# Ledger of designs, part 71: VHH binders against o26223

Target 1, 191 residues: o26223
Amino acid sequence: MKLLWTSQHIKVTVHIDGKVSKMDVLEAIKTRRSIRKYQDREVPEELIDKILDAAMCGPSAVDERPWHFIVVRNREMLEKIPEVHPYGAMVKDAPVAIIVCCDSSLEKIPGFWVQDCSIASQNILLAAHSLGLGAVWTGVYPLEDRVEGIRRLFSIPEHVIPFSVIPLGYPAENPGTRDLFDPDRIHLEKW
Below, E stands for the ipSAE of ESMFold2; O stands for the ipSAE of OpenDDE; V2 stands for 0.75 times the mean of E and O plus 0.25 times the DockQ between their complexes.

## First folded at step 6 (VHH)

Design e17 (framework vhh_8pnl_2)
Fold by ESMFold2-Fast, scan of step 6:
Structure e17 (fold): chain B 191 residues (1-191), chain A 120 residues (1-120)
Amino acid sequence: as target 1 above (191 residues)
Amino acid sequence: QGQLVESGGGLVQPGGSLRLSCADAGFTFSNFDMAWYRQAPGKERELVARITTGGSTNYADFVKGRFTISRDNAKSTLYLQMNSLKPEDTAMYYCAKAPFESWIDYFDYWGQGTRVTVSA
């Protein structure tokens, strides 16, 4: 019933045809894609723990670290998410989803929890990718109907704000790589 | 002002099939993820299906196994093959650009739509 704390640095490995290789951070950032199709295969609890550890390692405004996470594996609950979150139709096909929340009682500076939870959400996506999983960020905040729908579905207290729903699993699609570098968006010394 | 033109709608009986087309007059079709949305009378617009530039697809639950989205980049055309049509599929159908990496649904532009009516 009690979860034991895991205190160690996460080492990233990728299995390719029986080989194990390390994905560097730039490769992980550049090759991560939103994944909406998942294999019918369970994600081990140990991988979820590593992803959540990475999520909590992000910087936050005045180190307030206001994030809380709900891990959803129950198939009936996953199937109800699209009823309150139209963008989350793929969530029911995922073996697991993580709901990123802000506990407003932990907020030290008003409004910056949005950036804090965005950082946590992106770390979940990158950590999942680095571990051979696929994930997608589906937006909840600031859409009031989605916030209230998710709150009611998961019995989230009024002082806690659901921020994003992130389904994840072993990928069953490969969208390909993007080349997005645009030098016109870089200004030297001045605008 | 839009570049997208939907066609292929019509009246069909339950269990029938229709193929919708969406033609993009723009020169950048191959660079965009595309989607089909629908709006039934008295309801909000809802996502039906999406397809990426690389051909990866996803579908709403209510059409999964019955509808197939596809694209032809050479013709700058998006398709929706609709099989086993039900009265609940009666709606105006719209195509739109759909950013695959978006963490929230939004639309760049809408077509004028094509009407699908399923009745005996």
Scores: ipSAE 0.355, ipTM 0.710, lowest interface PAE 1.7, mean pLDDT 84

Design e18 (framework vhh_8pnl_2)
Fold by ESMFold2-Fast, scan of step 6:
Order: structure tokens, then C-alpha cells, then sequence
Structure e18 (fold): chain B 191 residues (1-191), chain A 120 residues (1-120)
């Protein structure tokens, strides 16, 4: 904490409450990295609930909020994901994965569900990072073979489109941070 | 293009070993995460191994325990040590600057590749 001088008295504030993330929004955005190696350690359901709550808080086209989520903890099911997603090998080593889906019956404006599900996917990554977890977005849509493979594996109805598979866990790697600011991409007043 | 140059491929018997090299002729090697991909005839390109600038590694399940990815920043060179080779490892192997943050495996910067053939 901090030593404060108030009314001629010295005060020290100490926080000893459980596990808490003090990462502000900008820090979370700038320091989040894709994590593909996980500790052999379970993720509490409480943290998954917080992540999914955050996922549903993104902006949505005409507020259609078409996202649905499948939470996969079953090891046998996680081990089958690489069979239908060639670049999802790390998923079998994760304690849990979230599959982001679009329920097309909730779609109010055609095609904007892609942006909606992208926003939900990014919110999952940011929320996981803020809670001390690591995660990675592995792409499913619009690759037809991956979409159909995931649909069949998880008994997803035809009107629901699997968008991304996001394994997550306590990180077992630290890739560091990136500095990507490029002023040449900023135009003032006009192009 | 000629910035990434793969070498070390060849013919080998099952159970044999090969060491692939990828030299970055440009001046950005130490700043980039790097990967090895492979493409077998009639198949799409698949990730084999990835290495970060800090040396953290990630492997496809089908090569874990058999292949080792490493880098030498002083020599601007990426390596893939391949042991216990199987006929299924027969492919063209490509070096790529790895988009570690990519949610899809589409790359703009590839080498010419080096061919690995494992005799049945």
C-alpha cells in the first residue's frame, strides 16, 4: 500500500482480501499475450463464470447478442479437438476450453454476428488475462471443415455456428509484451 | 522471397534424423517469433513447432518428443532437429515468421521450403 499524511496523522492502508486483480483496462489490453502452455492446475468455476459474464458485455450489432458458449472440461472431448482443428493441438493440454458460437436465430442484421463473436472472443482473452489466466483464440469460422468438425464433435445444431475455440488455464509460458504503436496509421482530420 | 532460406532436407530411412536450418537474410530475426510448418502432398500446410523471441517453445502433438526447435539470434538462424523420423513426416518444410498473436494460420512471409522424404 501507501503511507498517507492526513490531518497530521499518518495512515497506512493495507489490503489483505483474497486474490484480486488490480490490472487496469489499458494495462490488460497492452500486456495480454496468446498463451498455449498451461500448468497442470484446474481453473475454478468462479473464474470461468466471471470470464463469460465479461464476454457477454461487449457491444453488439442492433444489440442482437447472438453468442452462446460451450464450456469444455472433459479431457476426452478436449483431446478430440485437434482431430477437427489442426492448429488446436494445445487445447488437449488445457484444463478448460470455451467454444464461442453464434445462434443464427438471434441474428437481426445479416452478417454482423462475425463482429459480435469477435468482440466476445477478445473479451474472453482480456478477462482471462485480468484474472491471472492465459488463453488463445484459435480460429474456426469461416473455415468450413473446422466449422463442421466442431459442430459434429459437440452436437451443435445447424442454426448455430461455432466461431472460435479458446483454451485457457494458468500460464506456463511468458512471451513478454509487444510495443506495436505505429503513428503512420493515425490520420488527423482527413486521410 | 529470399529473406528466409531453408536447408537441411533430404532422404532418410525411418528412425533416422535430420537437422533443418532457416537463415534470415534480413535484419529482423531477433525481433520475431519463428515457426516451422510442413505441407505433405495433397494436404494443407500445418504447424510443426513455434519459438518465441525469448525461447519459449510449442509443438504439434504429432512431433512432441521427436522434434526440437531452437534459435541462434547471433547467427539469425532457426533450427529444427528431427529425430525418430516416420514416413508420415514426408513433406516440404517451411520456415516462417510466426504471428504468435494470430487467431488464424495465414502468413505473409514464407521461405522456399526444404524437402524431407522418409523412405517407407
Amino acid sequence: as target 1 above (191 residues)
Amino acid sequence: QGQLVESGGGLVQPGGSLRLSCADAGFTFSNNDMAWYRQAPGKERELVARITTGGSTNYADFVKGRFTISRDNAKSTLYLQMNSLKPEDTAMYYCAKAPFESWIDYFDYWGQGTRVTVSA
Scores: ipSAE 0.362, ipTM 0.684, lowest interface PAE 1.9, mean pLDDT 84

Design e19 (framework vhh_8pnl_2; at its last look DockQ between E and O 0.01; V2 from the best seeds 0.00; counts 0 for: pae O 4.8 > 2, grease 25.2 > 24.2, placed apart)
Fold by ESMFold2, look of step 7:
Structure e19 (fold): chain B 191 residues (1-191), chain A 120 residues (1-120)
Amino acid sequence: as target 1 above (191 residues)
Amino acid sequence: QGQLVESGGGLVQPGGSLRLSCADAGFTFSNYEMAWYRQAPGKERELVARITTGGSTNYADFVKGRFTISRDNAKSTLYLQMNSLKPEDTAMYYCAKAPFESWIDYFDYWGQGTRVTVSA
C-alpha cells in the first residue's frame, strides 16, 4: 500500500508503520509469559525488525552496546539447535529464533556484557509480547558445552559469545497470568 | 517446600496404562508450576510434561497425546496419566517443581522417582 524508497542507486521499499503499540508497558511486563508452543504461522519480517529495534534500545555499561543478533528461520538449522542446546527443544517448532550474542571486542568494562545482553534479551521478550507473539528465553551462557555447541552450529567467531536462544512465534498456548507481588521483598530506607 | 514423593509406577504390558502420583508435603504447592521428568538407563533426564498453577500444560513431542498431566491443589498432588504405553517409556519417573519462567533448565527440588517398566 504506502511505499517509500530511496534513490541511492538502489531502490528500497520501506514500510512505514505509524501505529504505536496500544499495550501499556506495565501491562506488557505483567502479562508476558514464556511461550513454548507456536502456531504453524510465519512471523513477518517487519515484526522481527521491530523486536530487534527494541532489543537495541536498552542501556548498556558505558553505552558499550556489545550485542549482536542472529535471526534463524532456516528449518534445518532450527531443528539442529536441540542437538547442542537441550533446553532449546521447542526451538525446532518455532518459525524463527533470535540468538543474542556478545561481541567481546566491543566490551569496554570487563564483565558487564552479561547484564547488557540480558537487557537486550528481556526487551526481545517484551517487544514480541506487545506484538501478539510469544517467546521464551533459553539460556546458553554460561554453560560452556552449550556455548561451544551453538558457536559451532552457527559459525560464530571465538570473540563472539552466544548468550541466549529465543524462539518466537504466534502462541499456541496460554499459561495465564501470575500475581507475584510480595511486599516482604521491599525494604524502606534499610534492609 | 517439603519433599516430593512419587508413586504409582510398576510393570505393565505394551498398550497398558498407569497413573503416577506425586505428593508434596509443602503447604505452598499451589504456588509452583510442576513437571514430570523421566530417565531411562544411560540417558539424561528429559521433560515429559509441565503444568502451570492455573492448569495450562506442555508436553514433550514423544508424548503424542498419550499422557495427561494434571494437578489437585487442594491435595497438593500432581498426576501423570499414561496410556498406550510403549517399551520406550520404560524409565524412572520424577516429579519436580519446574517453573515455566526459568531461563535455565536447572531444577533443585526433585522427588526420588517411581519406576515404570513396559514389557511383555
Scores: ipSAE 0.216, ipTM 0.598, lowest interface PAE 3.2, mean pLDDT 85
Fold by OpenDDE, look of step 7:
Structure e19 (fold): chain B 191 residues (1-191), chain A 120 residues (1-120)
Amino acid sequence: as target 1 above (191 residues)
Amino acid sequence: QGQLVESGGGLVQPGGSLRLSCADAGFTFSNYEMAWYRQAPGKERELVARITTGGSTNYADFVKGRFTISRDNAKSTLYLQMNSLKPEDTAMYYCAKAPFESWIDYFDYWGQGTRVTVSA
């Protein structure tokens, strides 16, 4: 076993045989952070496959599974994403990005695709983290300029809506952990 | 997806009992949340009871302990035991199956229904 990443309270262990140790789901959720700096290291296709598998395992409205995924490794394309996504500067530094999209033709009930794609996006983040990668959710929808920019850049059909761009790679930063629990946000029985 | 087939409806007197059954000819019955709905003439379809894959149950307010939803996963069958029936319970009763891995309270597969008539 080789420690891939160590922080004060987070240990990611990768087995020598390339297998990543399983991370507890609560641990993954609690310790996940947005990572915007990446090592100059390629992400194996196997890990991307695992991440995409996880992305497709989430629930969706009436099981509509409206999501599509564009896997971007081309450096030129990665470098162009920040041009249409002002807050996606880190994408150019990532070895790979996943663009989560909705195919509206797959919707059974209009409008729930946002939640569906959100769930898929979050699963990508959690899976990445559990595999020793860092990722960040960069919002595309519902900002029209970003939606259209990404659409044009990747020749996405009109019936398909780009939702998020998620760069990922081996982490080159350690933002630490946060305690986000706020009891003031919890109301018992009534507001 | 296999067809849901309801049975057990009929004519009963007030205070009587019926046991409805819903047979699922499809696969993976145990993976689905199930529910009973009813629709009275001139009224909208309404939820009567639901049961999760884990066996947790919820009932409409009008049930008031009179009905019991249950499932037999080995038989791929859903049940609704109806006791203390009232005239206002007269309706077509439908079996419903929720989509797998749905995060909304929605059922998209229905049987043909079985008619329950409560009359003196």
Scores: ipSAE 0.032, ipTM 0.357, lowest interface PAE 4.8, mean pLDDT 87
Fold by ESMFold2-Fast, scan of step 6:
Structure e19 (fold): chain B 191 residues (1-191), chain A 120 residues (1-120)
Amino acid sequence: as target 1 above (191 residues)
Amino acid sequence: QGQLVESGGGLVQPGGSLRLSCADAGFTFSNYEMAWYRQAPGKERELVARITTGGSTNYADFVKGRFTISRDNAKSTLYLQMNSLKPEDTAMYYCAKAPFESWIDYFDYWGQGTRVTVSA
């Protein structure tokens, strides 16, 4: 008697529990994948601190650095996220999630906080991958219903805008790598 | 620019079973993560199950152990096997193509849906 999830779990365990190696930055960028399945393991606070340190090192418009982060480990709170983010079902199965926010009081130039928070979100994904974790960016802004729902759920002040919810953990899936280089999208000197 | 066509819905008694199908008429089906969604009368559309290109699955808690999502890449068809159906499963069911690396769940390729009614 074999169960599909048991066979998949054994295969994933073999791949994930293999040799952990460091990668250079280009390898990290090319091999990072969205991960929506996580092992039932806690992520050490030290690794979260390293990820958030990396998140804050991105470039920002006129160096405004408007980002704030909410680290959510409480299972009851993680289980409520899918109710206000209908396509974030995987969040409840993650050991931790990071909510990337913009504090609008720190904004020095209007509108560029979106790029700032996008950069912070991508840095979280890359840093997590480099540390042997998996993560996925689930979009909140600019969907007003999700922004309002996340704000209400986490008591976020009106001058702070939730931008993304990023669940993360030790990966329990391996989607492989992508080959996306398209030279037809590169124009020399002119369009 | 393919169209997704759902089928297999119907009226069943509580405890019954249905198998839904979703046929893709146009694109390279094997390149997409696929999902089933449902929308109950007067409610928002919600995720039921996802499947990756390689067959890895993810389910909403309210269907775990009762529903099974599967795909046949050669036939460009997605399936949802629904067992132990409950009245609260009554909804219009939709399939969608979902790019795995999308940071937003915006599905470009929605079908017309197939209706499932579970009633005593």
Scores: ipSAE 0.408, ipTM 0.731, lowest interface PAE 1.5, mean pLDDT 84
ESMFold2 (binder alone), look of step 7: mean pLDDT 78; pTM 0.797

Design e2 (framework vhh_8pnl_2)
Fold by ESMFold2-Fast, scan of step 6:
Structure e2 (fold): chain B 191 residues (1-191), chain A 120 residues (1-120)
Amino acid sequence: as target 1 above (191 residues)
Amino acid sequence: QGQLVESGGGLVQPGGSLRLSCADAGFYFSNYDMAWYRQAPGKERELVARITTGGSTNYADFVKGRFTISRDNAKSTLYLQMNSLKPEDTAMYYCAKAPFESWIDYFDYWGQGTRVTVSA
C-alpha cells in the first residue's frame, strides 16, 4: 500500500449524515465506541491511508515501530476470517479490515512489540472514528490458534506475528457514549 | 457463572412462539453487550442474536424476521421473542454478556441455559 504524505492537517474533519463536523482529540477519545454493524458502502482508499498514517504515529519502545499492516477488501478473504477467529463474525460483513502485525525482525527490545501494536490498534480505532467510520478491535495475539490461523490465511511469514483484526466501515449502529470517570481510582501523593 | 439465569424455554409446536428471559443478578447490566446463543444436540454453540449497550441489534440469518432480541436495563433482563418456531430451532439457549468495548470476546459470561423443543 502507498501511503499519502499529506497527513499534517491539525484538524480532523468528519462527515456525518452528509454534514461536515470537526472532532477534537478529547471528543474522539470519549465518544469512540466499538462498531460491529456496517453500512453496505465502500470506504475510500484515501481514508484508509489517513488511518494507517495515524497508526504509525504512535510512540514505540526505543522507536522500533515494528508494525506492518494488511488491508483486506477482498470479500472471499473477509468471509474466511471467522473460520480462524470465532468471535470475528462481523468481519465478513465489513467493507474492509486491517490486520495489525509485528515484524519481529524490527524488534529492538524483546516483548515491547505488544504495547507498540496495541498503540497502533487504538490509533486505528480513533482515526476511523474521527473520519466518520466505525471499527472494532478483535483480538488475535496471544491466542495461538488465532495467530496461526490468520498467518496461514494471509500468507504471513514466520517472523511476522498477527496482532489484531480491525474491521471498519460506515457505522450502521449507534451505541451512544459512556461516562467512565471514577475518582476512586485516583490517588493523590500516595494510596 | 451464577449471575445469569435463563428461563422461558419449553415444548412448543411448529409455528408457535416462546419468550426467553435472562436475568442478570450482577451489577452494571447496562454496560454489557448481551447475546443469545444456542446449541443443538451434537452441534457447536452458535450466535442467535446480540444487542449492544445502545440497543443496536444483530441477528443470525436463520432467525432474521422471526426472533427479536430486546433488553430492559431497569430490570437487568434480556429477552428473546421467538415467533414462527421451526424444528430446527430445537436447542439449549444460552444468555451471555460481554463488555461492549471488549477487544476479545473470549471472556463472555454464560448462564446455564434454557431448553427449547419444537416438535409435532
Scores: ipSAE 0.355, ipTM 0.708, lowest interface PAE 1.6, mean pLDDT 85

Design e20 (framework vhh_8pnl_2)
Fold by ESMFold2-Fast, scan of step 6:
Structure e20 (fold): chain B 191 residues (1-191), chain A 120 residues (1-120)
Amino acid sequence: as target 1 above (191 residues)
Amino acid sequence: QGQLVESGGGLVQPGGSLRLSCADAGFTFSNYAMAWYRQAPGKERELVARITTGGSTNYADFVKGRFTISRDNAKSTLYLQMNSLKPEDTAMYYCAKAPFESWIDYFDYWGQGTRVTVSA
């Protein structure tokens, strides 16, 4: 079976360090990898703004869009994250991290904020990749110890729930790409 | 059941060295990031070191400069070289397969551990 349209037929063009880079959407999705090693190099605010714009463009349950974002560049604050998030040891070496949060006061339907914040987190990863950056989603919710640790560390009010911590920077590793297509998981017409 | 077997632990005096090994009996070693965790008496498990499929490494601050993680994909074996050992390093050391794209630190595939005791 052959597809008429491939990644070559759809292009996304973005500016990175004054250069134009090209990556179509399907290629971005397939080649994005978790990155935990970063260059000692500043990420411009304009790229963070583009990433957060993309994060807010995801679909949302009854369009409640409950997400809020904390952008952390302060080295001392980044160094404290591993104290409340053991899997986040790499965060202290990142030039910047984004904390994805849910403002529960914006909920229109209970419980669907988890899907909303998951969509925002994935959009951050894809947008970062498309801009030549590397990032990794480190889980916070639903682990109560991490939720409360991050809340206390960043003075997050009780009605706001920290969902994920995403360090990002220019990548200092290249894990390569994977082919994960599994036709045994596709059922035609019925199970 | 895990397919990971740790070895190399033992009793050593402060300032000594040990080399831990973790052998993967499965056929997927090269496709996983690998990690060493430890658990001291009365404490929760903590990450010591992680190595990606491509060999990129991360270390906990309390072992930086003293421990070195490495892998041999041809032998499906993970190593932890531990130098300048301190009494605080006394723990059970666990090898774990870390799915590189995981957004949560959940390890279904743990070894049984190897005990490291640092005392006089």
Scores: ipSAE 0.360, ipTM 0.707, lowest interface PAE 1.9, mean pLDDT 85

Design e21 (framework vhh_8pnl_2)
Fold by ESMFold2-Fast, scan of step 6:
Structure e21 (fold): chain B 191 residues (1-191), chain A 120 residues (1-120)
Amino acid sequence: as target 1 above (191 residues)
Amino acid sequence: QGQLVESGGGLVQPGGSLRLSCADAGFTFSNYYMAWYRQAPGKERELVARITTGGSTNYADFVKGRFTISRDNAKSTLYLQMNSLKPEDTAMYYCAKAPFESWIDYFDYWGQGTRVTVSA
């Protein structure tokens, strides 16, 4: 573990037992892919902590930061997710999953918690990728059957809304990098 | 809606077998999740089986052990092998695809469906 100085004189750990991210931010954004196949290998708690730290650093509407996270490592619980989330089959094969939730009691203005939880979800994907892990965002909100299924499965209170389920692990697949730049979607000065 | 074409449906007796196919001839299908859904009269569409680009599969409990989903990326074709068919399997069967990077598996690309009838 190494400490680095960041802005605001906050020390950050970037070296983890021989693993050092050599990927800059732009590279991480451009090379991240959805990963649904994982090695049979545990993810260290220290990496999960770093991912969640990054998740909480996103911008938030009026700084309400309504996100809460459930970390699931229990195999029996992971195996039940596909029963309430029909397209979450890969979750049962992952060593760990993060459920991103919104605590509606922290909401200062209506509706912006969706963007806040989207930002947190994307930060989880980018942080995981930068640390050598693979992950995929599986959508829960606004599909009410999935929301209520996940709520019941993990004993989530009524004022908290499960937003996404993100399985992650060391990748066992390597899809190629996409080249998605489309200049026709860029308008100069006016639409 | 979309360019998916299902085939292989028909009338079978209980305990019979059918193999459904879904062809996508338009562009690279290896970048898409694929799924089979079914819809019986008066009911909503329900998931039967799903396969990821990497080959990971998921089955509805009512078809586990009886149905097998598979894909052939070289032929841009999805299959559903249906064994030990029951009258309750009678439905229109639909092929669906979603892009590999989709964070929501909401399938907007559907075929016209193929009818499966299992006699009572």
Scores: ipSAE 0.216, ipTM 0.629, lowest interface PAE 2.9, mean pLDDT 84

Design e22 (framework vhh_8pnl_2)
Fold by ESMFold2-Fast, scan of step 6:
Structure e22 (fold): chain B 191 residues (1-191), chain A 120 residues (1-120)
Amino acid sequence: as target 1 above (191 residues)
Amino acid sequence: QGQLVESGGGLVQPGGSLRLSCADAGFTFSNYSMAWYRQAPGKERELVARITTGGSTNYADFVKGRFTISRDNAKSTLYLQMNSLKPEDTAMYYCAKAPFESWIDYFDYWGQGTRVTVSA
C-alpha cells in the first residue's frame, strides 16, 4: 500500500475554517466491501467507541437490544481465534476485533435476537467504512462448534451467545465497488 | 466466474510427498478465500486447509506440521504441499473458493478433484 490510500473510501475535504464533508449514507452502503488485509497501524479507541455507538442504534425486536460486545486487542488472543474459527484466519493479522454477542437474559421475544445481532454486525461494518477503516463479518452462529469454541476462548457465560467476529483495521487492500442492482428481483403488486 | 481444475495427485508410498495444484480459469482468483477438502472412501467430506485473500492459513489437526497451503495470485493457482503422507491421507482432494463478500465459509466445488493414494 502507497502513501495516498488510507482514506480512499472516505471523501473528506477539510476547510481552513474547520469545515469537513464526508460520504453520505447511500455512498457508504454502496462502497463498503469486506476487508481482510490490514495495515500495521493502531486503531484509536475513540473510533471503536463511535463504531459501537452506531452498532447499538439499530432497530431491535420489541426494543430488546440484546447486544453485548467484546473488544479484543490482545495479540495472543487474536492469534487464538483461527484455532476455533477457521474462516477467521485473517483475524490474527488485524489490530482489533469485535465479538458481537447476544445476552439471552435480555431477550423479550424468542428467536429475533439473530436479526438484532445481524443488524448490529452490519452497523459495525458500515460505521467502520465511514470512518476510513475496513472490516469483515466472520460467521459464528449458528455453527455449534464455533459458538462453543469462541465461548470457551473468551470465557463467555452460558446465557450469552457469540454471534459474529469482526476484525477491523486500516485497510491494506481495495477491492473496488460492486454494481449489484438486479431489476429482475423486483416484483410489482404480486410475485 | 471461473472453473477450478485440480491436479498433482497420484500413487505414493507412505512417507512420500505430493504437491497438489488448483488452477482458477477465472480472472478474480485474488478476490476469493480458497480451501482444500478431501473425501476418503466410505467417509464424509472434510476440510484439510484454508487460506484467506490476505494469506492467513488454517489447518485441520490431522495434517498440522505435514501439509502447507499456499497461493500464487499472479498465476491464479492454489497449492497444497503434502509431506510425510500416511495411508489415512488416501482420498479425492478438491479445491474450493468462497465469495469475497461471504460472511460464512460456504465454498463452491467446481473441480472434479485429484486422487491421492498412499499405499505400498
Scores: ipSAE 0.301, ipTM 0.688, lowest interface PAE 2.2, mean pLDDT 84

Design e23 (framework vhh_8pnl_2)
Fold by ESMFold2-Fast, scan of step 6:
Structure e23 (fold): chain B 191 residues (1-191), chain A 120 residues (1-120)
Amino acid sequence: as target 1 above (191 residues)
Amino acid sequence: QGQLVESGGGLVQPGGSLRLSCADAGRTFSNYDMAWYRQAPGKERELVARITTGGSTNYADFVKGRFTISRDNAKSTLYLQMNSLKPEDTAMYYCAKAPFESWIDYFDYWGQGTRVTVSA
C-alpha cells in the first residue's frame, strides 16, 4: 500500500522528467545546445554504447560507413588534447571524449567521408542530449595541424583521418534555446 | 578594433557600482550568445557572465548575486551591471560574441576591453 503511494509520487516526478527526458525527435533537434561545462561525474559505459550505436545508424555515401571511434577516458590523455587543439580546453575537464575518425580504406567514393563523419558527429550530439548528457563538436578536419596532432597523440595510423573530438558529460551549464527560423533563406520554385 | 566596443569602466571605491556597455556595430547581434570576460593583473581571462539569444543567463560563482548581465537587441548592446564591487573585481573587462554552436572555435570576436579598478 505504501509502495503504491510511493509509485504515485514517482508518477508525478516521472511526468515532469518525461517532458525533459522523453523528448520527441523535433524537440531534441531544436533544444540540443553545445555543452562545454561538465559535472565531476562518470558517464556509464552503457550510455556511451547507446550513443555509438546511434552514431553508426546514420546514412553514408554508398553505405560505406567509414567511421571508427576512439573512446578516451584516461585523464592524462584528455589533458593533452588542448596542446594540439587550441580551443579544445574544455576536453580536459570532461569525463570522456569520443574521437570520430574516417578509415580511408573503407571509402568507396572519394570525398564523401566528410559528410559521413559529420552525420555520425551530429548523431552523437543528439543521442547524448536525448540521454541527459551534454556534448560539443570540436573541429579537427580539415585543419591539417590539428589532424596531425590528434593522429600523433592517439597513435592513429596514416590511412585513418581524425575528423572531430566530442567531449561529453552530465551538463553543468544550461544555455537555453534559440529561435533561428529565417524565412528569407527559403526560396519557392526558384532562387 | 573589430565590431565590439566596450565602455563604462573606471575607478570606484569598494562597495561601489559600475555599468559596462558593449556596442556591436554589426547587424547580427540578436543571433549571437554574448559574454563578459575579465582578465585581472597576472591572471588568464575568465568568464564572468553569459547571456543567450533567448535571454537565459549564467554567472561565475564569484559574481553571482552582485552582477547582472542583460542585452538590448534593438540597440545591439550588451550590459553588465556591477554592484557591491570588491578589490578582487579589478580587471580589464571584455565582451565577446560567443558563436556557442560553432564546431570549429568557440570565440570569434573580442572588443578592446574597458578597465575597472576597485580601490580606496
Scores: ipSAE 0.404, ipTM 0.730, lowest interface PAE 1.4, mean pLDDT 84

Design e24 (framework vhh_8pnl_2)
Fold by ESMFold2-Fast, scan of step 6:
Structure e24 (fold): chain B 191 residues (1-191), chain A 120 residues (1-120)
Amino acid sequence: as target 1 above (191 residues)
Amino acid sequence: QGQLVESGGGLVQPGGSLRLSCADAGSIFSNYDMAWYRQAPGKERELVARITTGGSTNYADFVKGRFTISRDNAKSTLYLQMNSLKPEDTAMYYCAKAPFESWIDYFDYWGQGTRVTVSA
């Protein structure tokens, strides 16, 4: 089975060839950009493991932690994503994509799984950036056609909700950083 | 508000070329990712091409090698150069702008579009 093979491979692998960006948390947050163009270069499994570890470390409503993740490396499957996610043309050119899902059976408080999966998605973007990769969050939920399209494409059970599709790779574009601080959005003591 | 005005559409023969333009008079053009979408009669709207604030481009597979998206920030104008046009390219073409960091691929549409008809 590919899942069993992947788990055994992860346990054996010691170190991977790659560069880790040396930046603090504030720098990572401020310099992360959406990346939609990727080098034709494999992303090592060990980096995906680190990204998913970071994804699961976010705060969660009542600590329900409802997230599940599908890692897609198969080129044929990646090429089908734009068919059910019309604006996801860049996904087919990525070496790997992560689908963030909510297992509704793990939900302890109604509706907060959206925030939980948003936090997991953002952690994936930040972790990828910190590891020298580029990624972009492409929205699935709450667009019902995309939710059902992704569910069917990846055989996702009905009690599981696909939330986002995040292609990842070594960046082949370099958008500049942004300075977004706006003091007009800060209200002291009252509105 | 951002007002986008599309132009350049028309009737063209198969194998012909057209250049679409989209002028943005309502905002700081250089701050937005830009895209061209199309909607053919009886079909859903689909992304044709996008260009980031930094100039990186992405194309739908059905136009790769035939269409070129570009922008002129000084003129606040987005372009789509369409070569080797096919009857299947017949559609209403819309330009759209969206923040590059949008987590949803939803573009705001502020124009009525420009019609492209490729007649055999």
Scores: ipSAE 0.324, ipTM 0.657, lowest interface PAE 2.2, mean pLDDT 84

